# Ledger of designs, part 44: VH-VL binders against q8ssq3r676to911

Target 1, 236 residues: q8ssq3r676to911
Amino acid sequence: SPQDIAKQLTLIEFKLFQSVKMKELYHKSWTISKSKFENSPNIMSLITMSNKIANWVATEVVTTPHPKKRVEVLKRFISVAEHCKKINNFNTLMEVISGLSNSAVSRLKETWKSLPTRYVNSFNSLQNFLKTDENWKSYRQTLKTKETPCLPYLGLFLQDINFIEDGNSNLSSENDWVNFKKMNLLTSVFTEIQYFQRHPYFSFSTHQNIQTYFEKDIVILPEKELYAFSKFIESP
Key: E = the ipSAE of ESMFold2; O = the ipSAE of OpenDDE; V2 = 0.75 times the mean of E and O plus 0.25 times the DockQ between their complexes.

## First folded at step 23 (VH-VL; framework fv_acasunlimab)

Design z5 (at its last look DockQ between E and O 0.01; V2 from the best seeds 0.00; counts 0 for: pae O 5.7 > 2, placed apart)
Fold by OpenDDE, look of step 23:
Structure z5 (fold): chain C 236 residues (1-236), chain A 124 residues (1-124), chain B 108 residues (1-108)
Amino acid sequence: as target 1 above (236 residues)
Amino acid sequence: EVQLLEPGGGLVQPGGSLRLSCEASGFTFSRYGMSWVRQAPGKGLEWVSYISWSGSNKYYADSVRGRFTISRDSSKNTLFLQMSSLRAEDTAVYYCAKEGYYRLYGDYYYMDVWGQGTLVTVSS
Amino acid sequence: SYVLTQPPSVSVAPGQTARITCGGNNIGSEYVHWYQQKPGQAPVLVVYDDSDRPSGLPERFSGSNSGNTATLTISRVEAGDEADYYCQVWDSYSNHVVFGGGTKLTVL
C-alpha cells in the first residue's frame, strides 16, 4: 500500500538521517567533490538515496506504457506523498514530489489530464507546501512546531548551513577571535538536526520485503533515458 | 486475459536434467515476480523457487537449492526452471505462478494466477 | 523454518459455514493468502492479504488473521466448494514462500 511504502521509506531514510554526524556538516565537507564521500559519508548516503528514490518515481511513471496504468502509478505516488506528509517525513515527500515533477513526467500532459481532480489538487497542495517562496515559509513553519517523530528535508538544512558558511567569516573582523555569531548560527542548525534525530519512528514496523525491494529491485533510468521513454509513451 | 503455459514437462531418468518453460501473456511480464510451485502426486503444494520482477532476487527451497536454477527472459515473456541432478522425489506437477502485485505495489507476495501445470516424472 | 499448520480435513453440510484454520507462530503479524484446488486442477487464489478477495470471487469467501491463527471462512457452502484449501505466507526471514499442509473440505 502507499502507506506501507511511505512508512518503509521513512524507516530507511530516517536511519540514514540518524547516522549523520555533526562533523560531516563542518566546512561544507559534503560539497567537496574529491572528499565528500570520505568526509561526509552519511550525508552522501542520504543524498544518494534521495536521488535514487526521486529517479525511481520518474522511472516508474515513464516505463508504464499503458495510459490507464500510468495514471494509477501517478495516483499511487501522490498517495505515498500524502502519507509522507502526514507522518512528517518531509525528506521522502520531497523525493516523491521531485520525481513527479521531473521534466520527463511533467510533460506527460495526457496522463496528467486523465488524473482525477482530487489527485491533481493533492499534488498541487503538496507542491505548494514545499514551495521556496519566502524562503520555504510554509515548510519552516511546520518544522517550528517541533512535532516528532519527523524526518526533515535534509537539503534545506544543508542549504542553510551553506548560507551561514558563505555569509560569515570564521574570524571576527574586529579581532582575530572566533566569530561567535557564526558559531551560534551553526549551532542552532545542528541543535535542530539533533533534536529530530533523537525521535525515531518507533511505532513503525519493518517490512523486510518492501525494504529489500528498495534495496535490490528498483530500477533507475539515466536522466536522458527518462526523457526518451517519456517521448516514446506520449509523443510531443 | 492473463495466461501461463507450461509445455516443458516429461519423463527423465534419475540424475538427468530438464528445463521447464512458462510462457506468459495478458500482462506486463517484466513487472511481476514469478514462482515455481510443485505438487507431488497426492501431496500438498511445495514452493520451489521465486524470481523478482527484475531478476535481481532469486530464492530457492532448501530441497532444490544447488540443483535448480530459475531465470526469465523478458523479451520472450518466458519463465524458466533449469533442473539438474533430478531425483525421484522431484516427481511432481510443476506450476508457474504470477505474483499478485506489480513491482510498485509489491508489498506482500501472493500468487494470483497459476498455470495448469506440467508433469515431471523422474524414474528409471 | 516457518511452519503453517492446517487441519487435514473439515466437513460441512450444504448451506452451513466452513472455517478452515491456519496456525503459525505470530501469524497475525503476517499477511496470509488462501488457495483453492479442486481435483485435477491448478490452485486458484480465493483470499489474499488476510481478507481481500480477488475479483470474481463470491462474498461467501472471507478471511481473517489474528494472533496465531488465520481463518478462511466460507459461508453458505455449496457442493462446488469441495476442494483442498492451502494457506500461504511469505517468510521474510528465509525469503521463502511457505504453504500449509492443506485442508480437504468435504461438503456432506
Scores: ipSAE 0.027, ipTM 0.506, lowest interface PAE 5.7, mean pLDDT 92
Fold by ESMFold2, look of step 23:
Structure z5 (fold): chain C 236 residues (1-236), chain A 124 residues (1-124), chain B 108 residues (1-108)
Amino acid sequence: as target 1 above (236 residues)
Amino acid sequence: EVQLLEPGGGLVQPGGSLRLSCEASGFTFSRYGMSWVRQAPGKGLEWVSYISWSGSNKYYADSVRGRFTISRDSSKNTLFLQMSSLRAEDTAVYYCAKEGYYRLYGDYYYMDVWGQGTLVTVSS
Amino acid sequence: SYVLTQPPSVSVAPGQTARITCGGNNIGSEYVHWYQQKPGQAPVLVVYDDSDRPSGLPERFSGSNSGNTATLTISRVEAGDEADYYCQVWDSYSNHVVFGGGTKLTVL
């Protein structure tokens, strides 16, 4: 079921999120070439998982050759995304929306045309919630409520830290007061991450069959093959 | 087929301004980082700027920082480069280029698809 | 900031192996990408992440990266491989894309 998939992905990804240490965020170490895997291992694990789930969504759509079955796959993933938002799992929500927005999926005009209006409206609403306009205004307003349990979108924390480190204000000065202000801004982001890490999804139980599926049985196509499959199932 | 089209370019006077566009098709524009790279006649490649898929991260070469602004409009599948305070050394073919990794998160910043380029000439 | 050094030119006979170097301080800790550019054309990616080939590129194109030198290797060189070749990294510390100066491959 969509609800079960959303809950199980939440458990998997929250465990990764909870494992992130603030030391992994120091000096933008998760951005540094090959050393990021050594210095920011839990961040990189979550990033790898996120890219994997987004790719999985696209793969499932383009590897479903029958048009009517493919529409059911779209319905299923939109339902998963709906449930992710309902349970405050914005990280998995972003992954699913990103997968459905892959060019190999979005080009399937006849498949999307066959999607019932209810699902089209839901998909558009979810995209609107995650729009980047005015520095992610809609998403940030929701996160300000501090509602827990919550799995926030990791990428926005990373972007905020990059912004502070790169000197959106001119913090390149070597004096102690300027560096103190920069560190206070960083500490505010770290404190918010830790706040969400401390409130697990205690009411969710593990379904081992589903967990094993995501660990071992998930099918991922290379990005170059995704588009090739897409062209085969819906010729232009 | 992934395609990038740079309409425009042109002749502009020193100190002038020009806006470049790059129209994308054949991929989900809103999920990939984008770059501008330029090449002066007879010279090598010089990176100009980058914008992340969300638009939240923008980076510039030192030679253009403060004069050029990169932006994107995902509703139009279009990348922009607003150039101001143009100098003779800004004369080049300007390419837009698509980052190669599927995004939600991207690293390694290579350019897997390039536009055909558009010539910008800065002279009096 | 970070600098990539390439030889200005390399000449090889058809059927032989061309090696184009890209020097940089500790470049082995960076992911190196390579582009081919023929006259009047846009660059084309030929190697990424040190040694990976884009879809559709022949196995004749390969790459390596260790220590202070990355190398693009083109085996069984053909006349059609004559082009300029650029190496490229992302410098994580400056947030800059950096290109080498380019190497003109001449096939004689």
Scores: ipSAE 0.388, ipTM 0.743, lowest interface PAE 3.0, mean pLDDT 88
ESMFold2 (binder alone), look of step 23: mean pLDDT 90; pTM 0.941

## First folded at step 24 (VH-VL; framework fv_acasunlimab)

Design aa1 (at its last look DockQ between E and O 0.71; V2 from the best seeds 0.00; counts 0 for: pae O 4.4 > 2)
Fold by ESMFold2, look of step 24:
Structure aa1 (fold): chain C 236 residues (1-236), chain A 124 residues (1-124), chain B 108 residues (1-108)
Amino acid sequence: as target 1 above (236 residues)
Amino acid sequence: EVQLLEPGGGLVQPGGSLRLSCEASGFTFSRYGMSWVRQAPGKGLEWVSYISWSGSRKYYADSVRGRFTISRDSSKNTLFLQMSSLRAEDTAVYYCAKEGYQRLYSDYYYMDVWGQGTLVTVSS
Amino acid sequence: SYVLTQPPSVSVAPGQTARITCGGNNIGSEYVHWYQQKPGQAPVLVVYDDSDRPSGLPERFSGSNSGNTATLTISRVEAGDEADYYCQVWDSYSNHVVFGGGTKLTVL
């Protein structure tokens, strides 16, 4: 079921990723107050889904009251993350790792101590792959192989666009060469996004009951409630 | 449970330098953006700087741009503010503050937990 | 250069409702956050995203935001609510966090 969960999330999130239009990324419009939902609707849909899945992972852990069953939930999500990496779904991988790294989950010391060594090593390896050291060196090296199909981590594209906009915004619009350079850098990011959008996961089939679950039935809790549940299941 | 602790600031002469630190505990430091906010004696709150969870986005108030550098070290759960070319108007209590969203994308920039602050005095 | 304007002070009798305003050009298009600061203490978040209340805050703290005015409303005011209150937004145009000047709430 971890493999199926990874594949179904990949289908859901790739559809959102494929819908993103490059105009949604102009002038950092996805960051602009309440207008971002109108001007960057597909980016915001993907962001909303990403936050939902990260919260879902944390929710499933803290709402599992029995310690042994809760360890099995950790194992299953680490397995989902492993399968995500194997199928080049780095966006869902980041979501699952983010959920397991939630403060409400990470504080469960007794639960984490019961995790078998194999899963501890796997979790650490996945975290190392996604660490931000040297401008995401490990992740970027993997992405440069251009292996497809692939669902890249959206957040890094957004961060690169922010860097280009901020790093080149100190220059006035007086210099056509500088504006041309900025546009070339942005176009390079857009071209990479479009490259990955062109290679869908055609070999994956929908699994309707899992699709329905993620569309209608997942339980997510506000972060404040996550912490409250966490305190209840493992007191300090 | 969630805590932000700023070790003492200090007295510095004009033109001098000082590095502030903020030790975080009780939350997953690497997943939250962080801010510095200052308050001069008897005055209101003034935002100083922000750094994103990944460290890739850094923003500064105009009054400190070019003189202050924000940074973070995830291995030490520590936020830093390197201050240089200090002026008398930089005298304030400096607070570190945690962004309220524990999520991959934090675009609302509010601060849900604050440190107790540390005094920086720039004088003579 | 976005500016948030707050009244310097507001006075209210115990048990009554206090309203603290935060004025800004088209502030209704921004997400507004509110902080309480008691003397000698760090600020504490009391409202975020215009109207959401942090866990552990009394339900009598609420917020609204429309047009050019955001409002923090404190119903059934208690003596313990005496504090300075600051509104805050993120200005996407300048990439700045902006605070209002603060409002001193006095409970008579």
Scores: ipSAE 0.318, ipTM 0.715, lowest interface PAE 3.4, mean pLDDT 88
Fold by OpenDDE, look of step 24:
Structure aa1 (fold): chain C 236 residues (1-236), chain A 124 residues (1-124), chain B 108 residues (1-108)
Amino acid sequence: as target 1 above (236 residues)
Amino acid sequence: EVQLLEPGGGLVQPGGSLRLSCEASGFTFSRYGMSWVRQAPGKGLEWVSYISWSGSRKYYADSVRGRFTISRDSSKNTLFLQMSSLRAEDTAVYYCAKEGYQRLYSDYYYMDVWGQGTLVTVSS
Amino acid sequence: SYVLTQPPSVSVAPGQTARITCGGNNIGSEYVHWYQQKPGQAPVLVVYDDSDRPSGLPERFSGSNSGNTATLTISRVEAGDEADYYCQVWDSYSNHVVFGGGTKLTVL
């Protein structure tokens, strides 16, 4: 079920999230092209998983040649996204929405037209929730409630950290002392991350078969192939 | 087919302003980072500005920081570059370019598709 | 700012191998991308992520990157390969796209 998918992905990704150490967030370690896996392994694991799931969502849609079945696939993933939001898993929510917004999927106009209005509205609502207007105002307001358990969207934390790093020197301009302002800003972000890490989803049970599916059985296509399949199932 | 169309630059006086646009088609525009790159006559490529897929991250070359503003409109599949306080040295062909891959996270950047370019001439 | 250094020009006879270098401090720790630009045309990606080749590009184009030097290699050079070539990296420290100065490849 969509709910089962959402719950199992939550467990998988929360473990990854929970494994992130604060040392991985220093010095933009996750951004260095050829050392990021060494210096920020847990961040990179979560990023890799996120990209994998987003691609998987797109793959599932474009590899469904039957139009009616394809619409059902869209419904399923929209439902998964709804459940993700409901359980405060915004990381997986972002992944699913990203996958459904892939060029290979978004171009399927006839498929989207066949989607019932309820699902279209749901999808649009979820996109609106993740809109970047006023610096992710809607999402940030939700996150400020500190409701737990919660798997926040890691990407926004990384963005905020980058902003702090880019906007502040490590040393004060006055006397080459430590920039305590910068440190306080970073500490604030780290404290927030650690807060969410301390509250796992204890109420969710592990379904090994579903987790194994995501680990070993999912098919992921390169973007070019996604588009090729998309064109094949629904001609321009 | 992925296409990037730059409708036109033009002639502008020093100190003037100009807004460039780049219309994208053939891909989900809102999911790709975009850049502006310029090339002065007879010179090499110079990166001008980058904007992430969500628009949340904007970066500028030192030579244009404070004068140029990059933006995008997903509803119109259009990338913009607002140029102000233009200088003679800003004279160049301006290219819009698409990020090479679609990822939820991006920590390095290359450009797989380029527009045809539009000439901007700053002269009195 | 991060700087990439290319030779201004490289000459090669048809059928031979051209090598265009791109120097940078510890450039081997970054992914390097290469663009081809023919006169009056927009740049075209020919190599990305050090050695990956876009679809449609011939196998004659290859790339490598280690230490302080990245190299674009064009084997069995043809007249049609005459162009300007630019290396490029993403500088994560400054969040800048950085281009080399470009190399003019002349086919003799």
Scores: ipSAE 0.030, ipTM 0.650, lowest interface PAE 4.4, mean pLDDT 92
ESMFold2 (binder alone), look of step 24: mean pLDDT 91; pTM 0.947

Design aa2 (at its last fold request DockQ between E and O 0.65; V2 from the best seeds 0.00; counts 0 for: pae E 2.9 > 2)
Fold by OpenDDE, fold request of step 25:
Formats: structure tokens, sequence, C-alpha cells
Structure aa2 (fold): chain C 236 residues (1-236), chain A 124 residues (1-124), chain B 108 residues (1-108)
């Protein structure tokens, strides 16, 4: 079920999220080609998982040639996204919405037109929730009010850290001392991350078969093939 | 059809400023990273700047860092390059280019569609 | 900074095979992309991800990448292939797009 998918992905991704150490977030270590996998292994694992799931969502849609069945696939993923939001898993929510928003999926105009209004509205609402307007204002406001457990969208933390790193030198411009302002800004972000890490989803039961499916059995198309498949199932 | 149009080129004096625009159509602009690439007369391609799909990440070539600012407006499907402190060596045809893949997290970058380019001439 | 090296020019007769090389330190570990630029025109992607072709490009265009050298191969060269060709990578260490110096392909 969509709920089961949401819960199991939450368990998988929260474990990855929870394993992230703050040292992985220093010095933009996850952006350095030479050492990002060594210095930021858990961040890279979560990033890899996110790209994988987003691609999987798109793959499932564009590899469903029957129009009615394809609409059901859309419904399923929109439902997964709804459940993700309900359980405060915004990381997986972002992945699913990203997959559904992939150009290979969004171009399927006839498929989307066949989607019941309630699902369309839900999808649009979720997209609106994740809009980047005013620096993710809507999402940030929601995140501040949410109770734990919660899996926040990792990408926004990385964005905030990058912003801090790019906007501040390690040393103060006034003297050769450590830039404590920069350190305080980083610490604030780290504190928030650690807060979420302390509260896992204990109420969720592990379904090993579903987790194994996501670990070993999911099929994703090469990125280059998504659009081609889309054009094949629904002509321009 | 994916299209990129750069209307904003022109003549500017050294030390001056110029803002380039790139109007995108035929694809979901807000989901793709974008770049500016320039080509001086008779020279090769030189990457100038990159901006991620959300605008959260901006990268610049060393030659333009601190002088150029890349930005985007998703509501207008437009990419911008604000150029300041222009130098003679900034004279070039400037191309906007679309990222090939749509990714939540990009690990590498290539450009599958290019604009026609706009000429920027910096001269006294 | 990461540097890509291309020969400045390559000449081939019609019907022959042109090979344009792009050298870089351990470039085989990076994805290489190739662009074609004809005089007075914008660049056009001809090969991406080392060896993949965009839709609409003829099979005559192919790419390979291993060790320290990437190669763009154009088989059965025709007059219309005369252009400048640029290789490109993304350097995630410096967060830079890096282009080669370009190769002018002349069809004799």
Amino acid sequence: as target 1 above (236 residues)
Amino acid sequence: EVQLLEPGGGLVQPGGSLRLSCEASGFTFSRYGMSWVRQAPGKGLEWVSYISWSGSYKYYADSVRGRFTISRDSSKNTLFLQMSSLRAEDTAVYYCAKEGYQRLYSDYYYMDVWGQGTLVTVSS
Amino acid sequence: SYVLTQPPSVSVAPGQTARITCGGNNIGSEYVHWYQQKPGQAPVLVVYDDSDRPSGLPERFSGSNSGNTATLTISRVEAGDEADYYCQVWDSYSNHVVFGGGTKLTVL
C-alpha cells in the first residue's frame, strides 16, 4: 500500500539521516569530488538514495504503457506523497514530488488530464508546499511547528550550510581570529539536524520484504532513457 | 521545442555594468540548472557561471567571481547574468545553456541546449 | 585547476574517420561531453556521458573515454562535419565546468 511504501522509505531514509555525523557537514566536504564519499559517506548515501527514489518514481510512470494503469501509478505515488507529509517525512516527500515533476512525467498531458481532480489538487498542494519562494518560507514555517518524529529535507540543510560557508570566511576580517559568527551559524543548523536525529520512528514496524525491494529489487531507468520512454507511451 | 533566447547584449565601456537575460521555453525551467558560457572573438568556449534548479547553488569561473552574479526568475522562466566592473577581456558572445539532466542532486553537468548567444562588447 | 587538452586541428578526407582527442588527468573517471560548433552558430551537443548520442545525431558520431584520454570519433566524414569541436567535463572539486581548447576539424 502507499502507506506501507511511505513508512518503509521513512525507516530506510531516517536511518541514513540519523547516521549523518556533523563532521560530514564541515567544509562542504560532500561537494569535493576527491573525498566526498570518504569524508561524507552518510550524506552521500542519503543523496544517492534520494536521486534513486526520484528516478524510480519517474521510471514507474514512464514504463507503464497502459494509460489507465499509468493513471493508477500516479494516484499511488500521490498517495505516497500524502502519507509522507502526514508522517512528517519531507525528505521522501521531496523525492516523490521531484519524480512526478520530472519532465518525462510532466509532459504526459493526457495522463494527467485523466487524473481525478482530488489527486490533481493534492499534487498541486504538495508542490506548493515545497515551493522555493522566499527561501522555502512555507516549508520552513511548517518545519518549525512540527512535532517529532520528523525527517526533514536534507537538501535545505545543505543549502543553508553552503550559504553560511560561502558568505563567511573561516577567519574574522577584523582580526586573524576564528570567525565565531560563522561557527554559531553552522552550530545552529547542526543543532536542528541533531534534534531531528534524536527522535526516530519507533512506532513504525519494519517490513523486510519492502525494504529489501528498495535495496535490491527496484528498477530505475538511466536518466537519458526517461524522456524516450515517455515519448513512446504518449506521443507528443 | 526547447528554446533559449538572449536579447540583452550590447556595447559597454570598461568599468561599466550590463545585465543579460535568457528567456526559456519548451521545458520546465524551474527544474533545471542553467549556465552561462562565453566565447571571445576567435577563441574557444569559456564557462562563466552555473545556477542550480532552485537557485540555491551558484558557481562562478575565477575570471568573473566577484564581478558577475547569476540569478533566475522561475515565474518568468528567465535566467540572468548581472555583469559589473566589465573589462575588455569580457568581450564575447555570451550563451545561456540548459542542464542536460533533471536531478534533485546533481553530480555532474552537461549542456544539451544552447541559446543563439548575444554579443557583449567592452570598449572605450 | 583541471585542464583539458585538445589538438588545435585535425584534417581528414571525405569518407575517412576523424578522431579528436581530449586529454586530462584521469579523465576516464569523469564523464566527458562533446560539442560541435559551426562558424557563426551556437554549440550543439553531439556526445554526452562519454559515448551517448543525443536524439537526431547520426550514428557516425561516437565517443569513448578511458585512462587519460577521451576521443570523439566521426566516421564517414562529410563536408558538413567541418566545425570546431569541444570536450567538456564537470570538475566537482572546484565546481567548475571545464572546456577543452577546441579542435578545428577540416574536411579536405
Scores: ipSAE 0.572, ipTM 0.857, lowest interface PAE 0.8, mean pLDDT 94
Fold by ESMFold2, look of step 24:
Structure aa2 (fold): chain C 236 residues (1-236), chain A 124 residues (1-124), chain B 108 residues (1-108)
Amino acid sequence: as target 1 above (236 residues)
Amino acid sequence: EVQLLEPGGGLVQPGGSLRLSCEASGFTFSRYGMSWVRQAPGKGLEWVSYISWSGSYKYYADSVRGRFTISRDSSKNTLFLQMSSLRAEDTAVYYCAKEGYQRLYSDYYYMDVWGQGTLVTVSS
Amino acid sequence: SYVLTQPPSVSVAPGQTARITCGGNNIGSEYVHWYQQKPGQAPVLVVYDDSDRPSGLPERFSGSNSGNTATLTISRVEAGDEADYYCQVWDSYSNHVVFGGGTKLTVL
């Protein structure tokens, strides 16, 4: 079910999120090509998982050749995204919405046209929640409620740390006030990450068949093959 | 079909300003990073700026940092480059280019589709 | 400031194999992309991620990358391959896209 999928992805991704150490975020180490996997292993695991899930969503759509069954796949993923939002898993929500927004999927006009109105409205609402307007205003307002358990969107933490580092990296060390301000801003982000790490999804139980599927059986296609499949199932 | 169109360009005096636009079609604009790349007459390619799909990351070549600002408007499917304090050395054909990967977290920045380019001439 | 070094020109006879090099310190740890530019035209991607070929490009275009050198290989060169070729990487230390200086391929 969509609910089960959302809960199991939440357990998988929260475990990765909970493993992140703040030292992995120092000096933008997750961006350094030669050392990022050594210095930021849990951040990189989350990033890799996020890209994989987004690709998986797109792959499932474009590898479903029958039009009516493909519409059911869209409905299923929109339902998964709805449940992710309901359980405060904004990280998986972003992954699923990103997958459905893939060009190989969004170009399937006949498939999207066949989607019932309630799913179209739901998809649009979820996209609006995640839009980047005014520095992610809608999403940030929700996160400020501090509701737990919650799996926040990792990318926004990384964005905030990048902004703090880039905004202060070209300043001389002669101004200790600027260095103090930088550390206060970084500490605020780290404290927020740790706050959400401390509140696991205690009420969710592992469904082993689904866990094994995501660990071993997930099918993902290279980007160019996604497009090729998309062209095959709906020409021009 | 993926298309990038750079209307605009023109002649500008040194110290002047100009805004370039790049109108995108045929792909989900809001899901791809975008770059500006320039080429002075008879010279090689020089990267100018990059903006991520969400607008979260904006990067600039050292030669333009502080003078140029990259931005995007997903409601208009348009990429912008606001250029100020223009110098004669900024005279070039300016290309917009689309990142090839459609990933939530992009890296390995390559440009799979390029616009036709627009000429910016900075001369008194 | 990461620098990519390309020879200014390479000449080959029709039907032969052209090899265009892109030198950089530890470039083998980067993903290298290659662009073809014909006079008066925008660049066109011909190889990405070291060795992957965009759809619609002939199998004659291939790439490799190890150590300090990436190489674009064009087998069975045709007159239509005459162009400028640029290598490109992302330098994560500077947050810069970096292009090589370009190589003019001449088919004699």
Scores: ipSAE 0.480, ipTM 0.773, lowest interface PAE 2.3, mean pLDDT 88
ESMFold2 (binder alone), look of step 24: mean pLDDT 91; pTM 0.944
OpenDDE, look of step 24: ipSAE 0.303; ipTM 0.752
ESMFold2, fold request of step 25: ipSAE 0.223, 0.336, 0.183; ipTM 0.652, 0.700, 0.634
ESMFold2 (binder alone), fold request of step 25: mean pLDDT 91, 91, 91; pTM 0.944, 0.943, 0.943
OpenDDE, fold request of step 25: ipSAE 0.429, 0.309; ipTM 0.810, 0.763

